# Designs tried in a protein design chat: VH-VL binders against Mucin-19 (Muc19). Part 1

All scores and structures are predictions.

Target 1, 175 residues: Mucin-19 (Muc19), of Mus musculus (Mouse) (q6pze0r851to1025)
Amino acid sequence: STCHVYGEGHFRTFDGESYSFDGLCQYTFLEDYCGQENGTFRILIESVPCCENGLTCSRKVIVTFQDQNIILQDGKVTAVQTAESTDCRERSANLYSIHTVGLYLIVKLLNGIILIWDKYTKVSVILDPSWQNKVCGLCGNNNGDLKDDFTTRHSSVAAGALEFANSWKTSQECS
Below, numbering starts at 1 at the first letter of every chain, in headers, positions and changes, except where a header shows other numbers; antibody chains are not in Kabat numbers.
ipSAE, averaged over its two directions, is called F for ESMFold2-Fast, E for ESMFold2 and O for OpenDDE. V2 adds 0.75 times the mean of E and O to 0.25 times the DockQ between the complexes of E and O.
[cut] stands for letters that were removed.
Atom coordinates printed by the task and the answers are left out, and those that the model quotes come from them; centres of patches stay.

## First folded at step 2 (VH-VL; from d9 with heavy chain S30T T31D)

Design d9c
Fold by ESMFold2, look of step 4:
Structure d9c (fold): chain C 175 residues (1-175), chain A 121 residues (1-121), chain B 113 residues (1-113)
Amino acid sequence: as target 1 above (175 residues)
Amino acid sequence: EVQLVQSGAEVKKPGESLKISCKGSGYSFTDYWIGWVRQMPGKGLEWMGIIYPGDSDTRYSPSFQGQVTISADKSISTAYLQWSSLKASDTAMYYCARQTYYYGSEAFDIWGQGTLVTVSS
Amino acid sequence: DIVMTQSPDSLAVSLGERATINCKSSQSILYSSNNKNYLAWYQQKPGQPPKLLIYWASTRESGVPDRFSGSGSGTDFTLTISSLQAEDVAVYYCQQYYSTPFTFGQGTKVEIK
């Protein structure tokens, strides 16, 4: 299944719901926490505006997976270790692969998630079938039911995209 | 019926500007890349560049960077190739072609009929 | 840039016989993470636009006759027409789409002997 966002916030969820949301903050694109404390990953997105016209010129993507923050920004990918991991040998396993092929930068996570970035505004995620009904965020819940794709961070179903998308903002300090 | 329909043949003089078009129909125009391919008389195919109309992400072959402008108007499902100042060496057939995103074949699966551009003094 | 070299430049084959076209890339176009070769084959008849025949080196596009097949991996690829028909007279191009700029081979003209 595929979720994507492009341009001025044009989303398509895993279950096929399409909506537009042009937010200026950081939002949860996809995660498996979903109101629990024991999730394993988050994918966060931010729009990067053009200097003079307010249109989206790029998108920044932050992936948290185990002890790693993988940052997609400015056409590049960097990995940043968290302070909680002080033993460098704990990270000897290949948790992800990063390649540029065709028109895309591809991040493949060990957990079966494929993140595809065109180095511009379009970000896509493909889920391995094992993730059915286990995720939440701007991509919806991947349960095959269009009726609840607008499930907010608080587990209620919003009537519209604005309420839904703003519930996935990661910081209350952002307007 | 999925198709790309290009604007008609052009006869121009050196120094003139030109904008040719490629209109997509029968599919979601903003979900596919549109590429431009040049074929000079009696020669092979050259990839010029590509645009994703959904967000206007545009990539050029280094051989064509700064020589042409690729653009799109998604409201009318149309991509464009344009020159600000034509040269006689721009005489060629120009094709537009559709390319699927990562989760498809990624090859050029639908081609326009071509636009013949002739530039002579 | 990845250079695509086809051989031969021209090929004459009797009706019903096998035609073989080779394409070599200057570097590997196999992406090991998805195990796919980023190679396509196109057919161009006189006065017509190119038509996609094969993608991912060996996958036949819908509507393409079974006599067309692609093979090879890495840097060496082959298009085979198992039993040449009169309508197969055309120029054939390979193309890599592994990295930009995408590039085509110079073409191979196939004729009836």
Scores: ipSAE 0.498, ipTM 0.804, lowest interface PAE 2.6, mean pLDDT 88
Fold by OpenDDE, look of step 4:
Structure d9c (fold): chain C 175 residues (1-175), chain A 121 residues (1-121), chain B 113 residues (1-113)
Amino acid sequence: as target 1 above (175 residues)
Amino acid sequence: EVQLVQSGAEVKKPGESLKISCKGSGYSFTDYWIGWVRQMPGKGLEWMGIIYPGDSDTRYSPSFQGQVTISADKSISTAYLQWSSLKASDTAMYYCARQTYYYGSEAFDIWGQGTLVTVSS
Amino acid sequence: DIVMTQSPDSLAVSLGERATINCKSSQSILYSSNNKNYLAWYQQKPGQPPKLLIYWASTRESGVPDRFSGSGSGTDFTLTISSLQAEDVAVYYCQQYYSTPFTFGQGTKVEIK
């Protein structure tokens, strides 16, 4: 199952719902926390405008997996270790791998999640079938039901894309 | 039917500008990359560059960077290849081709019929 | 840039006989994570655009006859026509799409002996 976003906020959820949303905040693209304290990963996205007209020329991605933070921005990837890790090089080698293939930069996590980035606006996430109904965010809940793809951070179903997307802001202070 | 249709043959003089087109039909134009390939007379295929019409992300071969401009108008499902100032050495057949997005075959599965560009004084 | 080198430059084969074309990449185009080779084969007949035959080094495109097969891995690849037919007279190209620029081989001309 694949979720992706490109351009000025064109989304396709895991369940196949298509919608457009062009927000200027940071949003939860995909996570497994879903309102609980226990989670294992989080993928955040931000649109980065490069001109005064507000066109998106890049999309920043932040992947949090265990004690690792992987940042995709400005056509580059950087890894930041959290304070809880003492040896980032040794641990990072076991937690994820980074590959450049074709037009894409690929981040493969140990948990089977694959992140694909074209170093521009296109971001895709591929989930193993084992992740069915275990995720949430702008990519939906991956439960095979299109009717509830707009499940918000508050576990309600939004009537529209705007309400849905706004619920997944990482900060409500951002408007 | 999925197809790419290119503009007609061009006869130009050195120094003139030129813009040729490639129109897609039968599929979602914004979901696939469009590449341009040059073939000089009696020679092989040369990868020039590629564009994603959905967001106009464009990648060039180093050999063609700054020599040509690749663009697209998704509203009419058309990709373009253009020169600001043609040279005699630009004489060639130019093909547009579709490349799959995502872990599919990133090979060129659909090709235009080609546009012959002749540059002579 | 990855350089693609084909051999031979030209090949004459009798009808019904096997035709073999080789393609070498200057570096490995095998992606370890999915174990796929980012290689394609194209057929170009006179006056026509190229046609995709094989992708992922060994997968035939839809509609391609069974007599065409691709093999190889890493840096060495082969296109085989098990029984050459008259309609197979063409120039064949390999291409890597492992890294940009997506370079082509110089081509191999296949003719009937």
Scores: ipSAE 0.438, ipTM 0.810, lowest interface PAE 1.2, mean pLDDT 91

## First folded at step 4 (VH-VL; from d9c with light chain S33D)

Design c3
Fold by OpenDDE, look of step 4:
Structure c3 (fold): chain C 175 residues (1-175), chain A 121 residues (1-121), chain B 113 residues (1-113)
Amino acid sequence: as target 1 above (175 residues)
Amino acid sequence: EVQLVQSGAEVKKPGESLKISCKGSGYSFTDYWIGWVRQMPGKGLEWMGIIYPGDSDTRYSPSFQGQVTISADKSISTAYLQWSSLKASDTAMYYCARQTYYYGSEAFDIWGQGTLVTVSS
Amino acid sequence: DIVMTQSPDSLAVSLGERATINCKSSQSILYSDNNKNYLAWYQQKPGQPPKLLIYWASTRESGVPDRFSGSGSGTDFTLTISSLQAEDVAVYYCQQYYSTPFTFGQGTKVEIK
């Protein structure tokens, strides 16, 4: 299953729901926490405007996996270890890999999740079937039911894209 | 039927501007990259650049960067290649082609019929 | 830039005989994670646009005859026409799409002997 975002906030969920949302905050694109304390990964996205006209110039992506933070920004990738990690270089080599092929930068996590970034506005996430009904965020819950793709952070189903997307803000103080 | 239809042949003089077009039909135009390829008379294929009509993300070959402008109008499913000032050396056949977005970049599976551009004094 | 070099520049083959075209990349175009080679083969007949024959080095495009096959990995690739037909007279190009710019080979002209 594949989830996509591109342009001025055009989304396609794993289950095939399409919606548009143009938010200026940081949002949970995909995670497996889903309201629980125990999780293994989180992908955050932010739109970066080009100029005062509000057009999206790029999309910043932050991947948190284990003790690693991978940041995709300004056409570049950077990796930062958390304070809990003492041997970042050796662990990172086993936790994820980064490749540039064609027009895309690909981040492959040890858990089988693949992130594809065009260094501009397009972000795609590919999930193994084993992740069925184990994720949440702007990409939906990947349960095969399009009707509940707008499941919010609060485990309710939103009536519209705006309510759905706003529920996945990383900070509610951002408007 | 999936197809790319290009604008007609052009005869121009050095220094003139030119904009040629490539119109897609039979598929979702915003979901595929459109590339431009130059073929000088009796020569091989040269990759010029590529555009994603969905968000107008454009990538150029270093050899063509600053020499041409690639653009698209998704409202009419059309991609463009343009010159601000033509040179005699721009005389060539120009092809547009579709490239699929799946897992990384893919090959050009659909091609336009080509636009012949002749630049002579 | 990745340089694509084809050999030979021209090839004359009798009808029904095997035609072999080689393509070399200046660096590997194999992606280790998916084990795919980012290589395509195109056929261009006189007065026509190029036509996709092979992608991912060895996968035939829909509608392409079985006599066309692609092989190779890493930096060395081959297009084979097992039994040359009159309609196969054309110029053939390899292309890498592993990294921009997506460069083409210089082309190989295939003619009937």
Scores: ipSAE 0.353, ipTM 0.785, lowest interface PAE 1.5, mean pLDDT 91
Fold by ESMFold2, look of step 8:
Order: structure tokens, then sequence, then C-alpha cells
Structure c3 (fold): chain C 175 residues (1-175), chain A 121 residues (1-121), chain B 113 residues (1-113)
């Protein structure tokens, strides 16, 4: 299954719901926590405006996976460990692989999640069937049911995209 | 029926501007890249560039960078190829073609009928 | 830029016989993560736009007759027409879509002998 966002916040969920939302904050694109404390990953997104007109010039993606933050920004991918390390050579094997092919930069995580980024505004996530009904966020819940794709962070079904998307904001202090 | 329909043949003089069109139908226009390919008389195919109409992400061949403008209007499912000042050497057949936007991109699976552009005195 | 070179430039083959067209890329177009070659073959009949025949080096596009097959990997690729038909008279192009600019071979003209 595939979820994507592009342009000025045009989303298509795993279950096929399309909506538009271009908030100014950081939002949960996809996670497996979903109200539980024992999740394994989060994928967060931010719109990066152009200096001259405030339109979206690109998208920053932050993947929290195990002890690392993998950051897609400015056409590059970097990894930052969340705990201090004494020697880079002694770190565990990489938790992801990166390749550019055709028109896209592709990040494959060890858990089988595939991120696809055009280095601009378009971000896609591909999940295999093992993630069915195990995820939440702006991409919906991947349960095959369009009726509950607007499920908020608080487990209620929102009436529209604005309420739904704002519930996935990671900081309530962001305006 | 999935189709790309291009604008008609053009006869122009050097120095004139031109914008030719490629209209997609029968599919979700914003889900696919649209590329442009030149074929000079008696010659092979040359990839000019490509656009993703969903966000206007545009990539050019270095050979054509700065010489043409590729654009799209997703509200009418149409891509464009534009010259600000035509040269006699721009005389050619121009094709638009569709390509998928997912990683592992497929080749050009649907082609327009072509637009013949003739630039002469 | 990845240069695509076809051989021969032209080929004359009797009806019902096999036609073989070679395409060589200046660097590997095999993507290791999915083990696929980013190569396509197109047919262009006189007065018509190109038509996709083969993608990923060996996968036939829907509606393409079984007599067309692609093979090869890395830098060396082959299009085979197992039993040439009259309607197969065309120019055939290979193309890489591994990295931009997506380049074409110079073409191979296939004729009936």
Amino acid sequence: as target 1 above (175 residues)
Amino acid sequence: EVQLVQSGAEVKKPGESLKISCKGSGYSFTDYWIGWVRQMPGKGLEWMGIIYPGDSDTRYSPSFQGQVTISADKSISTAYLQWSSLKASDTAMYYCARQTYYYGSEAFDIWGQGTLVTVSS
Amino acid sequence: DIVMTQSPDSLAVSLGERATINCKSSQSILYSDNNKNYLAWYQQKPGQPPKLLIYWASTRESGVPDRFSGSGSGTDFTLTISSLQAEDVAVYYCQQYYSTPFTFGQGTKVEIK
C-alpha cells in the first residue's frame, strides 16, 4: 500500500482518501505508536516554504527508528543517533539504505518501510501487508476502510481534514 | 481510453515564440510524469525533459536546459513545451509521453501523436 | 550522461526468420536494490510515434506479441524478434531510464530481405 503527499499539502492515504492540508507545523505522517508506548517508528513531515513567496519549496522528513533520527532535507539524507557515541566506527550496522534511481531518492528501512522522495515536495511511503491496521497518522490507518481514515490522535473520527490533520501536530504550541 | 493528444502542426519563422500542448485523458493526470522527446528529420529520439504535473517538479536534459520551458496546467490535464525564440534548428517532430512517478519508474508507456514544428524563413 | 549504442544500424531479415538487435550502455543500468535493469525497447513504424515493447530489459508491455523478447543485464542487452512479420518493419530504439538525462540508442532499422 502507498501513501503520498505533494505540492501544497495534497495527501492520498493508504486506503485511498484524498485531502488537502498545508499546515505550518511538524506533523506525524505515519507511526506505529497509535496511543501505545511500545511503538517502533515515527515518520514526521514539515513543509519548507520558499523565501520569496511562502509557497512550499520542499518537504523535510524525519524518521525516528530505534535510536536514530534519519533526516531528509535539502536533497540529502543524514542520520543522527539520539544518544551520544564515542566512536562512529563502533556503531551498529546501518538501519537503512539509500539509493537514487530514475527520478527519486529512496530510503529503505530495516523494518521494510520504503520512503520515496523526489528531493522536492513529494514524499511517498510504501508498506507491505504486515503493517495492515498497525499504523496511524496523516496517512490514515491502513485498514481498508475509508470511513475511519480521518481518525484523530485521540481515536475519534473527525468531520473533516482540518480537524484530523491538526490532531497529528507534534507540538501543541505551534501555531 | 488512456490518451495523450497533442496540438497541431506549426509553421513558424525564426525568432517567433511557440507553445505546444499535450492533453492527457482517461487517467489521473497528476499521478504520472510527462516527458518530451524530439526527433529531428531523419534522426533518432532525444529526451528533452520531464515534468510531474502534481507539483510541477521539472527536470531537463542538459542539452535543452535554458532552451525550452516545460510546464503543466493540472486543472485542464495539459502539459506544454515552449520556446521564447525559435531557431531553424528547432525544426523537428516533438512527442509527449507518459511515465509513472513511483520509484522503479517504468518507461514511456503512452505517447502522443506528435507535433511537427517547422521553422523556416 | 549514459551513452546507448545499438548495433547494427540496419538489418535485413527474411520473413519468418529471427532478427537480433544489440544495445550497449556506457555504464551499468542495473539497480542493485531491486535487481532490475532500467532499459526499454521501442518500435517506431513509419509515420507513427514510438511504441513501448519491452521494459526492465525483459518484460513485455501488455499487448506486445510473444515473438518480441528482451534479454541481457548490466551493460549488454538484446531485442529478439523470433519470427519476423511484415508489420515488424520499423526502427527500434533502446533507452535507459536509470539516470537523467534518459538517453536513447541511435536506432536500428529492420527491413524485410
Scores: ipSAE 0.400, ipTM 0.754, lowest interface PAE 2.9, mean pLDDT 86

## First folded at step 8 (VH-VL; from c3 with heavy chain Y101F Y103S)

Design y3
Fold by ESMFold2, look of step 9:
Structure y3 (fold): chain C 175 residues (1-175), chain A 121 residues (1-121), chain B 113 residues (1-113)
Amino acid sequence: as target 1 above (175 residues)
Amino acid sequence: EVQLVQSGAEVKKPGESLKISCKGSGYSFTDYWIGWVRQMPGKGLEWMGIIYPGDSDTRYSPSFQGQVTISADKSISTAYLQWSSLKASDTAMYYCARQTFYSGSEAFDIWGQGTLVTVSS
Amino acid sequence: DIVMTQSPDSLAVSLGERATINCKSSQSILYSDNNKNYLAWYQQKPGQPPKLLIYWASTRESGVPDRFSGSGSGTDFTLTISSLQAEDVAVYYCQQYYSTPFTFGQGTKVEIK
C-alpha cells in the first residue's frame, strides 16, 4: 500500500482517500503510536516555502525509528544516533539503507517501511503487509475502510480534511 | 485511451523563441513524469530532461541545462518545451514521453508523435 | 554520465532468422535493493516515435510479440528477435534509467538481408 503527498499539500492515503491540506506546521505523516505509548516509529513532515514566491518548494521529513533520527532535507539525508546506542555505525547500517536510483532517494527501514522522496515536494511511503491496521496520521489508518480514514489524533472521525489534518499537528503552539 | 499529443511542426529563424506542447489524455496527468527527448536528423535519441507536473519538479540533462525550459500546466494536462533563442543546431525532432511513478516499468511507456523543429536562416 | 554502447551499429538478417543486439553500460545499472536492472529497449520504425519493448532488462511490455526477448545483467545486455519479421525493420535503442541524465545507446539498425 502507498501513501503520498506532493505540491501544496495534495495527499492520497493508503486506503485511497484524496484531500488537500498544506499547513505551515510540522505534522505526523505516519506513526504506529496512535494514542498509545508503545509505538516504534514516527514520520513527520513540514512544507518548506520557496523564498521567491512563497509556494511549497520542498518538504522536510523526519523519521524516528528505534534509536535513529533520519532527516530528509535540502536534498540530503542525515542520520543521528541516540546516546543510548553502543554500536552506532554497525547498528545503524543494519537498521536502514539509503539509495538514490532513477529520480528518487529511497530510505528502507528494517521494519518494512519504504520512504521515497524526489528531493523536492513529493514524499511517498510504502508499507509491507505487516503494517495493515497498525498505523495512523495524515496517511490514514491503512485498514481498508474509507469511512474512518479521517480518524483524528484523538480517535474521532472528522467531518472534513481540515479538522482531520490539523489534529495531526505535532505542536499546538504552531499556527 | 492513454495518449500524448504534441503541437505541430515549426519552421523558425535563429534567435526566435519557441514553445512546443505535449498534451496528455486518458490518465491522471499529475501522477506521471513527462520527459523530453531530442532526435537530431539522422541521429539517435537524447534525453533532455523531465518534469513532474503535480509539483513542477524539473530535472535537466547537463547538456541542456540553461538551453531550454521545461514546464507544465496541470490544469490543461499539458507539458511544454521552450527556447528563448533558437539556434540552427536546434533543428531536430522533439518527443515527449511518459514515465510511470515508482514501481511499474519506470521506463518511457507512452510517447508523443513528435514535433519537428526546423531552424534556418 | 553512464555511457550506453550498442553493437553492432547495423545488422542485416534473413527473414525468419535470429537477430541479436548487444548493449553495454559504462557502469552497473543493477539496483541491489530490488535486484532489477534499469535497462529498457525501444523500437523506432521509420517515421514513427520510439516504442517501449522491454523494461527491467527482460520484462516484455504488454502487446509486444513473444519473439522479442531481453537478457543480461549489470553491464551487459542483449535484445534478441528470435524470428525476424518484415515489420521488425527498425532502429533499436537501449536506455538506462538508473541515474540522471538518462542515456540511450547509439542505436542498431536492423534490416532484412
Scores: ipSAE 0.496, ipTM 0.784, lowest interface PAE 2.2, mean pLDDT 87
Fold by OpenDDE, look of step 9:
Structure y3 (fold): chain C 175 residues (1-175), chain A 121 residues (1-121), chain B 113 residues (1-113)
Amino acid sequence: as target 1 above (175 residues)
Amino acid sequence: EVQLVQSGAEVKKPGESLKISCKGSGYSFTDYWIGWVRQMPGKGLEWMGIIYPGDSDTRYSPSFQGQVTISADKSISTAYLQWSSLKASDTAMYYCARQTFYSGSEAFDIWGQGTLVTVSS
Amino acid sequence: DIVMTQSPDSLAVSLGERATINCKSSQSILYSDNNKNYLAWYQQKPGQPPKLLIYWASTRESGVPDRFSGSGSGTDFTLTISSLQAEDVAVYYCQQYYSTPFTFGQGTKVEIK
């Protein structure tokens, strides 16, 4: 299953729901926390507007996986170890891989999640079948039911894209 | 039918500006990259650059960077290649071609018929 | 940039005989994670645009005759026409789409002997 976003916030969820949303905040694109304290990964996205016309010129992506933060920004990828990790940097080499192929930068996580970024506005996430009904965020819940793709952070189904997307803001203070 | 249709042949003088077009039909224009390829008379294919009409993301070959401008108007499913000041050396056949975004093939699967550009004094 | 070099520049083959075209990349275009080679073969007949024949080095495009096949991996690739037909007279190009710019080989002209 594949979820993707491009341009000025054109989304397609894992279950095939299409919607548009162009917010200026940071949003949970995909995670497995889903209201729980325990999770294994989180992918956040932020739109970077153009200075000239306010259109989206890039999309910043932050991947949190175990003790690693992978940041996709300004056409580059950077990896930062979290302060909570005291373990040897050697573990990081096996947690993810980064490749540039064709027009895309590909981040492959040890948990089988593949992130594809064009260094501009296009972001895609590929999940294997084992992630069915185990994720949430702007990409939906990947449960095979398109009708409940707008499941909010509060585990309710939003009536529209705006309500749905706003629920996935990482900070409620952002408007 | 999926197809790319390019604008007609052009005869120009050095120093003139030119904008040629490539119109897609039969598919979702915003879901595929559109590349431009130059073929000088009796020569091989040269990759010039590529654009994603959905968000106008544009990538150029270093050899063509600053020499041409690639653009698109998704509202009419059209991609463009333009010169601000033509040179005699710009004389060539120019092809547009489609490249898939999510499919199993990232090659150019659909090609336009080509636009012949002749630049002479 | 990845340089694509074809050999030979021209090839004359009798009707019904095998035609073999080689393409070499200056660096590997094999992606280890998916084990795919980012190589395509195109056919261009006189006065026509190029036509896609093979992608991922060995996958035949829909509608392409069985006599066309692609092989190879890493840096060395081959296009084979098992039994050359009259309609196969054309210039053939390899292309890598592993990294930008997506460079083409210089082309191989195939003629009937």
Scores: ipSAE 0.525, ipTM 0.837, lowest interface PAE 1.0, mean pLDDT 92

## First folded at step 9 (VH-VL; from y3 with heavy chain Q99M)

Design z3
Fold by ESMFold2, look of step 10:
Structure z3 (fold): chain C 175 residues (1-175), chain A 121 residues (1-121), chain B 113 residues (1-113)
Amino acid sequence: as target 1 above (175 residues)
Amino acid sequence: EVQLVQSGAEVKKPGESLKISCKGSGYSFTDYWIGWVRQMPGKGLEWMGIIYPGDSDTRYSPSFQGQVTISADKSISTAYLQWSSLKASDTAMYYCARMTFYSGSEAFDIWGQGTLVTVSS
Amino acid sequence: DIVMTQSPDSLAVSLGERATINCKSSQSILYSDNNKNYLAWYQQKPGQPPKLLIYWASTRESGVPDRFSGSGSGTDFTLTISSLQAEDVAVYYCQQYYSTPFTFGQGTKVEIK
């Protein structure tokens, strides 16, 4: 299963729903928390407008996976480790890989999540089959059912993309 | 049928501008990269650059940076290669080719028929 | 830039016999995370565009006959045509797609002896 976004917020969910949403805040692209505190990862996205014309010039991606916070921005990746990973870098080295190969910057998580960024506006996530019906966010829930792809953060099914996508905003201070 | 169809052969003079096209059909045009490859008469293949039509992300070989412009119009599934001022050394065959995204071959799997550009005084 | 060097530049082979083409990259093109070599082989018959034969160094593209095979890893790669047919007269190119700029070998012309 693949979810992607490109350009001015053109999304395709894991289950094949296509929609457009041109939000300028930070949103949950994909996570396994889904209203609970026991999740293992989050992938957040932000559209970065061009100074000249306000169109999307790039996309910032933030990946939280266990004790790591991985930032994809400006064509590069920056990783920062949280305080609870104090033993050494062995756990971090075994939890993910980050490489530029071909045309892509690729973050591969041990849990079967592959994040692919073309260093511009397109962000893609590929899920291992083990993630069926275990995720939520702008990418939908990966359950094979288009009827509930617009499930909001609060578990209701939105009538349209705008209500759905705005429910996944991470900061209410952004408007 | 998945195919790339290029515009016809061109005969030009030095200093003229030119824009050649590559139209994709039979697949989702915005899900694939389109690359341009030059082949001078009797020579091998040279990668010129590549574009992702979905967002116009464009990357050039250093040898061609500033020499050509690669662009696309996703609404008509067409990529372009253009020169603002042709030189006799631009005489060559120009191919467009599709490159698959991460979960495919990531190689140039479909090629256009080529556009012969002849630049003569 | 990764330089791709093919050998030989030309090769004459009798029908039904084996043709072997070598390609060497100036640095490793193996990506350890997916264990793939970012190496493709293309066939260009006279008057035609290139055609993809092999990708990931050893994976045959759909519709390519079994007589074509690729091998090698890291920096040294081989294209083998196990039983040359008349239709295999062409120039063969290796190409790395590990990093930009993508680069091709100079080509190997295969002819019937």
Scores: ipSAE 0.475, ipTM 0.779, lowest interface PAE 2.4, mean pLDDT 87
Fold by OpenDDE, look of step 10:
Structure z3 (fold): chain C 175 residues (1-175), chain A 121 residues (1-121), chain B 113 residues (1-113)
Amino acid sequence: as target 1 above (175 residues)
Amino acid sequence: EVQLVQSGAEVKKPGESLKISCKGSGYSFTDYWIGWVRQMPGKGLEWMGIIYPGDSDTRYSPSFQGQVTISADKSISTAYLQWSSLKASDTAMYYCARMTFYSGSEAFDIWGQGTLVTVSS
Amino acid sequence: DIVMTQSPDSLAVSLGERATINCKSSQSILYSDNNKNYLAWYQQKPGQPPKLLIYWASTRESGVPDRFSGSGSGTDFTLTISSLQAEDVAVYYCQQYYSTPFTFGQGTKVEIK
């Protein structure tokens, strides 16, 4: 299953729900924590405005996977190891791969998650079937049910896209 | 039916500006890239650039960067190719073509009928 | 830029015979993670726009006759028409979409002998 976001915040969840949200904060695009402390990955997204008019010119993506932080920003990818290691390149090679093919930068994680980024506003995440009903965030819960795609960070179902998306802010101080 | 319909043939003089169009129908216009391809008389295909109408992300071939402008109006499912100042060497057939976004396929599966641009004194 | 080179430039084949067109990329267009070759074949008949025949090097587009097949991997690719028909008279182009710009081959003109 695949989740998409592009432009000023047009989303399509894994289960196929489409919605629009143009928040300027940092949001949980996808994670497996889902209110628990024992998660294994987190994908955050941030809209980068073009100018003062609020139009989105790019989307920053932060991938946290094990001891790796992968940052997609300004058309570039940077990887930072969160744990003290002198051999970051070798470790990263075992945990993820990065390729540029076509119009996209592709980050493939060892856990069966593929991130596709066009270096602009378009971000897609492809999940292996093993991730069914094991994720949460703006991409939904990937359980095959459109009716509960708007499951909030608090495990409630939001009535609308705004409430849903706002629940996935990484910081409530951001409005 | 999925199709791309391009604007009609153009006869221009050097120095004139021109904007040709490519209108998509039968599909979600914002879900696909639109590319432009030049074909000079009796020559092969040249990839000019591409635009994603959903967010107006535009990529140019280095050979065409600064020479043309690609744009789109998603409200009317139309992509554009324009010149500020035509040259005789711009005489060619210009095709627009659709390229998938979400499938990962970057091939042009649907093509417009082409717009013939003739630039002569 | 990735340079695509086709061979031959022109080909005359008798009706019912096999036509073979080669396309070579200046670098590999195989993506290791999905094991797909970012190569397409197009057919352009006189006075018509190009038509997609093959993508991913070997996958036929819907509606394309079985006599058309694509093969190859890495840098060397082949379009084969197993039994040339009269309607197959056209110029054929390969294209890579592995990296921008998405360059085309120079084309191969296929004619009936």
Scores: ipSAE 0.630, ipTM 0.860, lowest interface PAE 0.9, mean pLDDT 92

